# VHH binders against q9lmt1, part 33

Target 1, 351 residues: q9lmt1
Amino acid sequence: MLEKESDLTAMEKPNNKHAADSFSSEDLVSPVKKAKKSEEVSGGGEAVAAVGNREAEEDKPSFVSEEKKEFLVEADVAEDKGARHTMEDVWVVLPDASLDFPGTLRCAHFAIYDGHGGRLAAEFAKKHLHLNVLSAGLPRELLDVKVAKKAILEGFRKTDELLLQKSVSGGWQDGATAVCVWILDQKVFVANIGDAKAVLARSSTTNELGNHTEAGNPLKAIVLTREHKAIYPQERSRIQKSGGVISSNGRLQGRLEVSRAFGDRHFKKFGVSATPDIHAFELTERENFMILGCDGLWEVFGPSDAVGFVQKLLKEGLHVSTVSRRLVKEAVKERRCKDNCTAIVIVFKRV
Key: E = the ipSAE of ESMFold2; O = the ipSAE of OpenDDE; V2 = 0.75 times the mean of E and O plus 0.25 times the DockQ between their complexes.

## First folded at step 7 (VHH; framework vhh_7ocj_1)

Design n4 (at its last look DockQ between E and O 0.48; V2 from the best seeds 0.00; counts 0 for: pae E 3.6 > 2)
Fold by OpenDDE, look of step 7:
Structure n4 (fold): chain B 351 residues (1-351), chain A 125 residues (1-125)
Amino acid sequence: as target 1 above (351 residues)
Amino acid sequence: QVQLVESGGGLVQAGGSLRLSCAASGFTFSSYAMGWYRQAPGKQRELVAAIYSKGSTRYGDFVKGRFTISRGNAKNTVYLQMNSLSVEDTAVYYCAAEVTTEDSETGWYYTEDYWGQGTQVTVSS
């Protein structure tokens, strides 16, 4: 049955125009001043005696050629789809990435891309990221850390730009997290987006590497990556400023857990970014190995636990390929990781 | 300083139940993992149960579904519900936490293992 109601109002308000101001031109001509020629004076010749300055043999500082401590890098990868129907992880292991790029410094590259919503974003990143980073100026003969970081940032930016174009043209919506390592001589760069992690195993002292005494001080586990999740205060604030909503389960728009990723084209307007965090350090005798892992590995391993596990296997004299396989097997079979599981183990050996 | 405080241990009859509690304090970050280990006289310390930051759990092979690890509503609190206890479960039970500290200079996250003082669990026949 009932009823109508109606109303009303239109309010107008107004125009304001304000003005054009004109500020002016002035000329300043500043002048040519002629520097003067001044004069001759001749003064006299007193013959002060040749005191035989014994040339102190300057002890040429023996340039102790700092023997460039060469590091051998050994690395391998393992993957398992776990309980998932598909494998959405992809990886890169390039101990000598310079071979494909004549005239570049010796470079090693390692990466894990964890795909979500499909594998296409991870596969695209695997194909293009390293090339885009190199094209942006990594490596150069004079390695400046700031220049290297800028090249990595530009490589990530360019990769995501091209990936998003491909995502639109291909009609897919996949995203990918990433953890990436570049080793340039003794300089290590770690870059990540999302929740994939890099963990460094470091000795407390330089002398601890020599004595494989069973009772040796445990290696310190150092996480070199920050997780980019929408629930974390800084990322939450950034996402919310972009108009994104974080659900009670910690997901952006109830769907995406990570706040940084390649792809995810529908979430870019909500503040999802492909801008990595980047850390850089120099390899010393204290650096034993690094573990790169997807979120599936780190769901069932803590950093210290993973370092202890890998350290034990390396002390047994196992090859890095066996160590990486056993790490992933432990994660999936023994610890019942329910997700895709990928790990790269990178061992640093002094030569 | 990081502290782990265990409680809930004691004497129980075979077939009985205990609930252990551990509260971790003295750090600002969430632990990557918290867990329970046990050490019986003349035996090595062994994993009883662990819970990770995303909620995944693992148990020692001897647990066989008798024990359940869970997180509390408070940050950095874990519980171990132990059911169907046997004389073989008699041990000192230790809480452990894998804790992260941020180095403000490097921006790196150092991860270390911390242990409680332990709580005695005695199961009588």
Scores: ipSAE 0.801, ipTM 0.928, lowest interface PAE 0.5, mean pLDDT 87
Fold by ESMFold2, look of step 7:
Structure n4 (fold): chain B 351 residues (1-351), chain A 125 residues (1-125)
Amino acid sequence: as target 1 above (351 residues)
Amino acid sequence: QVQLVESGGGLVQAGGSLRLSCAASGFTFSSYAMGWYRQAPGKQRELVAAIYSKGSTRYGDFVKGRFTISRGNAKNTVYLQMNSLSVEDTAVYYCAAEVTTEDSETGWYYTEDYWGQGTQVTVSS
């Protein structure tokens, strides 16, 4: 039986459930709706003047060099409730994440927040984390990896602090894991709490042994995140020193599998942390794309399997929006993922 | 180091059954997906079945309900029960795992594919 294909238009409307989003309609789905203003190039005159001034002020102008070898970043998301009654995954796709913090460094931000016990913690993180990271000093003019990592750390701390205050006021116990990406010019920062995963697809290199497989070679999958589960040694140690008990089912106090998350207010005293792992890497021509996914995606896709699936579709010339939808559709419809499934595909194109 | 050792292959008559097993070592077995692949002479390797760490399964289209993959985490072993075999099932069957290991230089988790040496399944008429 041939699948409907639905290549025409059926899969181009991924956000069917956002009829009652409690956030501003200019939320980060807004870049798809930029047609509302249709004004981006008209504002270029002021930006060009600013760039020209800054270029003239640099000690090593690139006037002699040909046009720069920059990377274009294209990304999109897809989601599916799977077999659950609720959708507790929340996402952010910000190809331009400057907000009210302008600067010459490209700034992009992508995130998946996998909510548990409700959606409220994930929605809070969507609304506040990136702003808190910017406010904490994420570099906007001069790239500084240490400063960027410090801003991300402080952003997570502040977001959880404010979230816990709202959790007390609202009487809820929601929590959320996070996998986050910031791109500053050519440097990528990946931060995570919990068990969502980020996977990088990289080209292999030719070796001296006469390996002729570089033409058409599969991309190598690199997992950029470490899962934070209560049973893992470093996490278990922190939990037990705080008086937490990890039961035989591997859950803290018999309930919480993850050892790091936003929220989960009553588990914070048992060592549940919102402190992220943070890694950074430089974009080169080897980095082809990244896949961010909640645990639902990864329960039916191994990292190399997912990279291969995405690579095949990209080689067919499909747009990233279609690629992300096809990936989630495969996970849910063909591979029968029962959990909420959300994926962000981030493609790096050399221009 | 990661090792995958298949067993249970052999000669079987068409319509018969065979049970393959794959003993795994050198990684945390319960955390990773395991798979069976096959390769007939002159053909490309193809997926027979996969089983993920939480128990979800996937089968190649040609299986048509005849094979069942399962895992015994206590024995670090993945199984493939093959029923209603036909001559087209003749192939070398490989156990496979996709394992990630932390590289001490980068701190990243590099994904590597590991394969057993294979076990021959031959289906005669």
Scores: ipSAE 0.308, ipTM 0.716, lowest interface PAE 3.6, mean pLDDT 80
ESMFold2 (binder alone), look of step 7: mean pLDDT 79; pTM 0.783

Design n5 (at its last look DockQ between E and O 0.23; V2 from the best seeds 0.00; counts 0 for: placed apart)
Fold by OpenDDE, look of step 7:
Structure n5 (fold): chain B 351 residues (1-351), chain A 123 residues (1-123)
Amino acid sequence: as target 1 above (351 residues)
Amino acid sequence: QVQLVESGGGLVQAGGSLRLSCAASGFTFSSYAMGWYRQAPGKQRELVAAIYSKGSTRYGDFVKGRFTISRGNAKNTVYLQMNSLSVEDTAVYYCAAEVTKEVGDFYYTEDYWGQGTQVTVSS
């Protein structure tokens, strides 16, 4: 049955037009100014006395041969599908990636790609990312961090571009997060998109050891990656500026949790990016090992917890292959990780 | 300064229940994990329960479903609901948190501990 109401109003307002202005021209020219030459002055020959050349013993600079601190890198990987029906994680372990590029600096490459919505994006990234980074110029220039970062950024960009083309032609819409490491001599580059992480285990300096009891020098866990999730303030703002909506469950358009990934072609218009964060550092005697892990590993391990776990096994004299397997087994079997779980353990040994 | 403050410990009869609370403060980042450990006289410190940033939990083998760890609505607050307590559960219970600190261009993670709260279960 019921009713009613009505109202109303219209308002108009208006036009305005203006205007043109033109400002002009001017020329100014000139000049060539010239040559001048001259003068001679002659002055006199005072007989400065033969002060005896005390042969200053040239202090031969002791070339302290900077003993090139040679680092041996040992690495291995473990994976487990967990409670999932399929494994969507893929990995790369290349302790000597220079074999494909003779005459370049010693290069090692390690990566984990965590696929979502399928495995195809992760597999594509595994196949193309390293090659695209190398093609972009890593490691052509000796130790310029800026050039290296630029090459990594271009490699990620190019990989995502090609992946999106493949996604369209293949009729799939998979995405992948990534954590990637390049080691160029003693320089380490860590790049990530999404929520895969790299954790460095570093020895404390004697000055940072306050009242730590006689128990073995605890390694500090350093997270070298920033998570890219839609719920995080900076990423949220970026996504919202692109017209993306973050649901109450923290997902972009109610579907995607991460704000950066390869692929996810339907979410690119909402600000999903494949632009990585890149961290670079120099290897020293303080760097003991690094752990790369997918989100499944870090669901059931904190960084410090993971470092402690790996450190214990390494102190037992276990090979890195056994350490990586035990880490993933602990995550999946003992700590009941429900997702795919992949970890790479990279050990730095001074030679 | 990072602080962990435990509460809810005390004397309880066997078969009784306690709820421990821990509030973490003094840091800007969310903890990767918070948990409870216990140390009985003459025994080593052992994990009781932990909760991770995504909400996954783990428990010590002795818990056998009697205890439940949960996060509070407040950031960096955890609870341990302990049911069906036995004399063997008598210990000092410590809250722990794994916390990120920004130091220059790096994110360090450190473990912090509370002062502990006494739980005594009488026969």
Scores: ipSAE 0.653, ipTM 0.868, lowest interface PAE 0.8, mean pLDDT 86
Fold by ESMFold2, look of step 7:
Structure n5 (fold): chain B 351 residues (1-351), chain A 123 residues (1-123)
Amino acid sequence: as target 1 above (351 residues)
Amino acid sequence: QVQLVESGGGLVQAGGSLRLSCAASGFTFSSYAMGWYRQAPGKQRELVAAIYSKGSTRYGDFVKGRFTISRGNAKNTVYLQMNSLSVEDTAVYYCAAEVTKEVGDFYYTEDYWGQGTQVTVSS
């Protein structure tokens, strides 16, 4: 009798999908020109419907007041298998993420799960994480940053707990990294495990007094996430205390490069954690858009390069759906990214 | 402190070769993309080549297979091998990096440039 075999290749050859800290060639030329010229440094789509669903109706509060500065959140995703035979990236785009948890706070959710060793962990996270975060008490009536962070933390813990149980019963060994965003009212929460990355495009001009924003000026790219790799000091310490060995190729037990992920059942005892880093910031007129990407995107785009690419297309008036598609097409077709490539572009429009 | 130091420029006859080097310090070199740019008299600065942390490369259209960028992560050095040079390649060549610095909870991008090395191709 044989155990039901996983149809995954997770243990034989861990995916080498993790790419980070890409350089931007266009931005280096731009900053020099900007320095010579001076001035500001600045250096929703519904996924299921193309026509008639530019914005989710559930994103619009029925009692918006004139006193508050409103933001519309428009987002879309693009993906490409690249040169791989399989697609192990999974994504979530929910401009209205209330589900069965009604409330007065806007709730939007976006995520990329970068699967390795198969797609099952990423698919499980897509199905369960946000629901577990809501169930853990994500604020729906009155914004409380500490409560929100605790709900996100508990959601990750619960999701991994349930995922590992399913992994045991199903006989698979898949893992997945995550980069996640929740927008509650006008506060953005970013959470990550692994090496997928979130980048914010932010202007240097902070105009709240009625002056036009200089959204046309170059935007600063701000990386919102810290990579979790086995070789980094904090992560290495936890792994080594748990008896893990970081091999000369920089991988835990010769196999796993990331130190945090959902799943990876056999590596949890060696200190691999699903505990996220969680950070938050307020949306003001300065925050223009975010880019979430798997390591494949960042393999061929530096943060400023990606921000500049997206900014140019948005200035041309292109819809976020087209912008996300062109970003991934550039990565795969023109820049020859070989890995799975997934990107979510989230645009904050001031109304 | 981030520092980029180019070397290897000089005078070369058309059809000849040069190899540029850029020694980098003050950041975790293997984590960042590196690039070469050039600026000829009267022209705008333009991308010559970029190499990303995992080894993917990108070249300006004018390179046409004549140049090769590479990196030695153990030596914190990026290289540009330039072959089949022509007078149109005469320019100052700059090494460049985009590095992040932690400020608060987040990582702000900063651009760094070397001082440049002159490449002069004679007929």
Scores: ipSAE 0.639, ipTM 0.840, lowest interface PAE 1.2, mean pLDDT 81
ESMFold2 (binder alone), look of step 7: mean pLDDT 82; pTM 0.818

Design n6 (at its last look DockQ between E and O 0.30; V2 from the best seeds 0.00; counts 0 for: pae O 2.8 > 2)
Fold by ESMFold2, look of step 7:
Structure n6 (fold): chain B 351 residues (1-351), chain A 123 residues (1-123)
Amino acid sequence: as target 1 above (351 residues)
Amino acid sequence: QVQLVESGGGLVQAGGSLRLSCAASGFTFSSYAMGWYRQAPGKQRELVARIYSKGSTRYGDFVKGRFTISRGNAKNTVYLQMNSLSVEDTAVYYCAAETTKEVGDWYYTEDYWGQGTQVTVSS
């Protein structure tokens, strides 16, 4: 056979798309569907196992009337320091996150903080962010998406403000990225600073010509977060307006790859921000689970790959704690993730 | 539009080597994972190798150190160097990319496949 090399094209420049931001209420009205449907099975034969565990729920309502929950939230975390000497990932799993702020709205909270330069910023965020969000007025009685987003935004601002004061007093320069979830009743709020990622697993509708069998149908992976890196157009613009310089290696001042984080005290004047992207959506019967992960997980798992892995295990009836542990073990042991690896699996179970 | 064009397949004797190439266009190549898959007649498509945007790699168990995936981001090309080929490696090899498309605030995953290139290993 004769082999002929085809023409090579120059590398296409990165897409300069940037998300519009505002400090106004935003609500993503369901359904949100991909405009073009082109699905192919791409992963090795792993599927999400069905959840076989029942978690305890409220035995008594917190007000005079009883409200039926549309779904149960079950979640767990796993972590592994990988090949590093230290573990700088920190996490929060609170299926009931009411704390001292009771109310009629269900409140759940999950977060991963990926520390860099030490874990002090990540630990501070774990201890303070959710309380600061509650204190800033996260709705506990009447769901109001605008109020919730404003509380989350203020919580991030206050947490970083206090963290920076502690950083000065303690003489440290630690920073941390964050990917956070709040569930208020049936609304999910996703907030992030940095490069940790949240992925949603959602049931697909059939194609126009599609198969009508639902058994074994792969779930669609949807990425819910935008990474914040100094080289991305919106982030680059803010950094340059603040006097920061993005070096040829893509790092702010030659040092910091992320453009948003808690802490990183000396980089705040160069445009590093703790202002999160915040998005919301309503849970329906289609949303099956979410995966939150630090960069280490996503280094060795594509979003669809991770969704397929988790789906297979859930379908086999494994408890979410086992599913999260196997996901991280696969990343570290089989796929040789070199970095700290932390994942939270959040399962939505219809009752 | 996303396009993946494989080349480098053909007939090779057992013990020989081939280098597959996949030219990619229509997306920001350096931002996405790329992979090679194969399918022999009557068998399921299986992962051969995957390379993530940050350079981490993953191989199917049957590879056993014989194949190497790499990417040339400047040329928008992913490569598969296949050494020590055996008859059991005979298959159609497909280049694949997992990209995302933004709709509203969500980034929907979208898989793309090349047309495939035949690799035939003779005794």
Scores: ipSAE 0.528, ipTM 0.791, lowest interface PAE 1.8, mean pLDDT 81
Fold by OpenDDE, look of step 7:
Structure n6 (fold): chain B 351 residues (1-351), chain A 123 residues (1-123)
Amino acid sequence: as target 1 above (351 residues)
Amino acid sequence: QVQLVESGGGLVQAGGSLRLSCAASGFTFSSYAMGWYRQAPGKQRELVARIYSKGSTRYGDFVKGRFTISRGNAKNTVYLQMNSLSVEDTAVYYCAAETTKEVGDWYYTEDYWGQGTQVTVSS
């Protein structure tokens, strides 16, 4: 039976019209003043004597042209959805990222974006990050490491800003971790947010390993990224200072494991940041290859283990495309990675 | 200084069980991976079990489901539950930890080893 009526009312239209104002003004033309002509002065010729100072032939320092050791960069990617219903990883492989910018330094760009809560943040970052870094003034002619670092930081900031706007307008909440590499001539920049990693395989200096056992000089695995997890002391302190709570499971507000990511718009107020760590180094003969990977890869491969695996395959003379595919296949099929798995293998060859 | 301390080794009869424990100390970050290796007399050191930071595991082919590696509630502790032991499992068992060391702007992976614990399986 019950009737419930209630009324609530029609509130109004307001009109407001306001105005056109015109501001106009003016011409100022001011003039071409004539640079004057001035004069001739002639002065005299005294013949002071040619004292034959034997100019000591200054030994012109032989500029040993440092033969610019050219490095060839070969890279490829592999991905596998694993046991997940969807692939939330996206990647970028641009061995020549300078093609759109004639006259620029040799630029290569590689990235993995690991999406969480969806793929939209990762896809947005893939589309915009490199362009925003370039637009922020990534060096083109003269390599300045500080300028490059500043451009990368600004590119990340701008990408996250635009992504968050898109997140609001699109009604989605996705986030993404990132590991990004820029190679400018021989300078390598590695930037990361979250728990995606870059691992460099570097040869040991001949002097430290006196015992050359016949087993090929073991490459050292160097992690070029720091993980940004809420449980880590520095990140934990930062998150807590922002009013975030880290649950017993190590997750921010019981949901997010990483303390830095693109997107995650609801967690920004709790201190989630898109500010990357950035490492920079110069390529030498000691740098053999680099492995970029999402968290799924690194759940089933340690850095040394991954380097050993890739090194073995490269020693067999396998192409980098086969190496990357075998790395991901090993992770997913043999080591039973349950998550999305993406890897980029970057090989540095001396020419 | 990084230290790995193994315990739980000893003499056991065939078909018996042992639980090895390893406590890692001296580094500020949780180990990236921890594992157990073994070396029998006259044999090469071989992987028994490895556990990564997120809990993924790998076992040696000889394990065949008899052994289980797990992390403790304490940071940087690892356990190896060994069941259905055989005389062939007689070896020195070594705990290992893969971790990162910060040196300036660089993070190096380093492997640390325990002193080993003797496991003897009697017929």
Scores: ipSAE 0.036, ipTM 0.459, lowest interface PAE 2.8, mean pLDDT 84
ESMFold2 (binder alone), look of step 7: mean pLDDT 84; pTM 0.842

Design n7 (at its last look DockQ between E and O 0.32; V2 from the best seeds 0.58)
Fold by OpenDDE, look of step 7:
Structure n7 (fold): chain B 351 residues (1-351), chain A 123 residues (1-123)
Amino acid sequence: as target 1 above (351 residues)
Amino acid sequence: QVQLVESGGGLVQAGGSLRLSCAASGFTFSRYAMGWYRQAPGKQRELVAAIYSKGSTRYGDFVKGRFTISRGNAKNTVYLQMNSLSVEDTAVYYCAAETTKEVGDWYYTEDYWGQGTQVTVSS
């Protein structure tokens, strides 16, 4: 039944206009001044005696050519859909990215993109990120770490910008986490957004790579990536400052677990960012291998456990392709990973 | 200082149950994994159960559904419910945690171990 009505009202106005100010012009031009002259002065030839200065044989510093310790990089990938209906992971393995982009610096690129809400964001990132990083000025002649980091940051920014435009025009809302590696000669750059991880296996001493001694010291697992989850204090604070709400289950707006990702168009206003963390280091004889993995891999492997698993297989003399396949098979079949599972194993060999 | 303190071990009859507890101190929670290992006399230490950061679990092949690993309300506590115990389960049980130690720009993984708790299963 009931009624109620009411009403009101209109209010107004104001105009404010102000003002134009003009400031001016001035010229100052001037001048070219001149070419002064030549003078010849000729003076005389006194024959001062040839004191035989014994040329001290300057000990030519033996430039010990630092033998550029060349590292061979061997890498391969494995993936498994797991118990999911679809595969939302995509990957890049480019052991020699220099073929497409001329330069004096050797370049390798590896990446895993873990899609959520679909595969479209991950596929877009796979297609564009490396190109955008290169276009942003990733070094190809002289390695500058600051220039490389800047190029990676700009590449991520540009990729997300273009991805978001595509997301709008395509009417999709997919997002993707990423873990990316660039190797420029002996310098390694690791960039990530979200909870995909890179783990480095490092020996304690330089001599441990050479001796096939049996019970060698376990390799130390080093995590090269910071996780970007909404529940972590720094990310939580950032998200909350942007007006995002983290639910009791640790998800932004009850939906998104990660605080950084490509895409996620509707979550950008809540502080979801595609700005990566970047770790840079130099390859030495201590660096044995690296494992890149999606969150599915790291759900069923700890870093030390994964390093131990891969180390064992490499000690058996298995090729990196077999090692990567066995790692993913262990994750999905034996350890019952329920998610998509993708891993890249990168082995560093001294030549 | 990081410490892992096990409790709940003891003597139990075959077919009985025990609940082991591990309280972690010196860190907020294990970032990667917590678990239980066991070592019987004259045998190698072996994984009993592990729980990972997202709550996924792994068990040793001998567990066969008899044991359950879980986290407490505090993420720095892990439990092992052991049911249908047999004489072969007699061992020292150790709590373990894998976490990260920051050293400069590096994030090293660190493994911490408890002192162990004796579990004895009588026939």
Scores: ipSAE 0.657, ipTM 0.864, lowest interface PAE 0.8, mean pLDDT 86
Fold by ESMFold2, look of step 7:
Structure n7 (fold): chain B 351 residues (1-351), chain A 123 residues (1-123)
Amino acid sequence: as target 1 above (351 residues)
Amino acid sequence: QVQLVESGGGLVQAGGSLRLSCAASGFTFSRYAMGWYRQAPGKQRELVAAIYSKGSTRYGDFVKGRFTISRGNAKNTVYLQMNSLSVEDTAVYYCAAETTKEVGDWYYTEDYWGQGTQVTVSS
């Protein structure tokens, strides 16, 4: 099989526009700040923003120049309402995510919460999940993968517990999916509930494949997350054991398409869970970047297509902020994504 | 074993129509995007149309509204209705799918292609 020619990266040709009259002459560059900084929309804590900038203000601290191979992490987000009346996607971009938990380990955090039935659950998760993960013991001094996974798991559990209490007192039934990343030193942790997706772009070496000439061949797209839908075996089993009914349209009780989410209070008794899948891997020279996206992005981009699109722009020398904006703009303007569309691009650079 | 089998190609006069079909097997069809690509002699392979799992579609610029991609999930089949054909549409048309293969905790993308079906537009 022609691995280079047989992948769907050929779908990433940006000049494949439809032959029609101009749809819109508006320049979407003007809302870049809005699409780029959804954290400001949250109205969240000023302390989070201040802590997030302390280590970013001093590029290349003394630890970056050690004998070890280090990576610089650059990331940005873009969002667009699409054709919807409301924006129920919420995001977090914290290159320094230490908050009030200082330590020698780099701590970065990125997340997309895709709200449904309103944005209250997504906003709650934005405000509380990372703090709850830190409070549950996310390592800040000595990297321990098992301790980190335990802290993430407990953070999800605690966040949903508190969210459900607020849902009862407030009388709402909002829910949200999540795709989350933590970077501790050189270790990446990916956690998800629901159907948002994380994709890794990874290079090959001549020693491993034998058919690469040089670094710079098309990157391999690797999906790091499993979708949680009621029709999938593990999820279906849990739901059916709890007395839930999966309708012919694949929805729990005919209504909920995802099997894991924060909130969705009335579905928790039918096996809807906030327990994440959690996976970890070490950064090496092969990991080039990651793309986090809500389901809106992925309904108009295959994983390889998105990786190729991002890779092309990075090779042209564009900054990650422009790359994330161009990715979402392509999804919405050219590919006519009708859903909310949010993407975070996370670039790993050798130092 | 993943299989993609195209049909519906052939010889047609300019201005005419053809309907291509691609029967898919060996994977969960409804989960993945499907596409049609074409390659004329001496030219690079290019996207004709793509359809994603939830039904969103995308077309190459040269299509100019003449072609329509659709999918029948119950029949595991993707279709390309081609209208107003011209000689520039002469090519081998390939069905394609991008699926994933789980290895450890990672889901590696894998591309599959059909054998192709010849479309020839005369005059």
Scores: ipSAE 0.681, ipTM 0.868, lowest interface PAE 1.2, mean pLDDT 82
ESMFold2 (binder alone), look of step 7: mean pLDDT 82; pTM 0.827

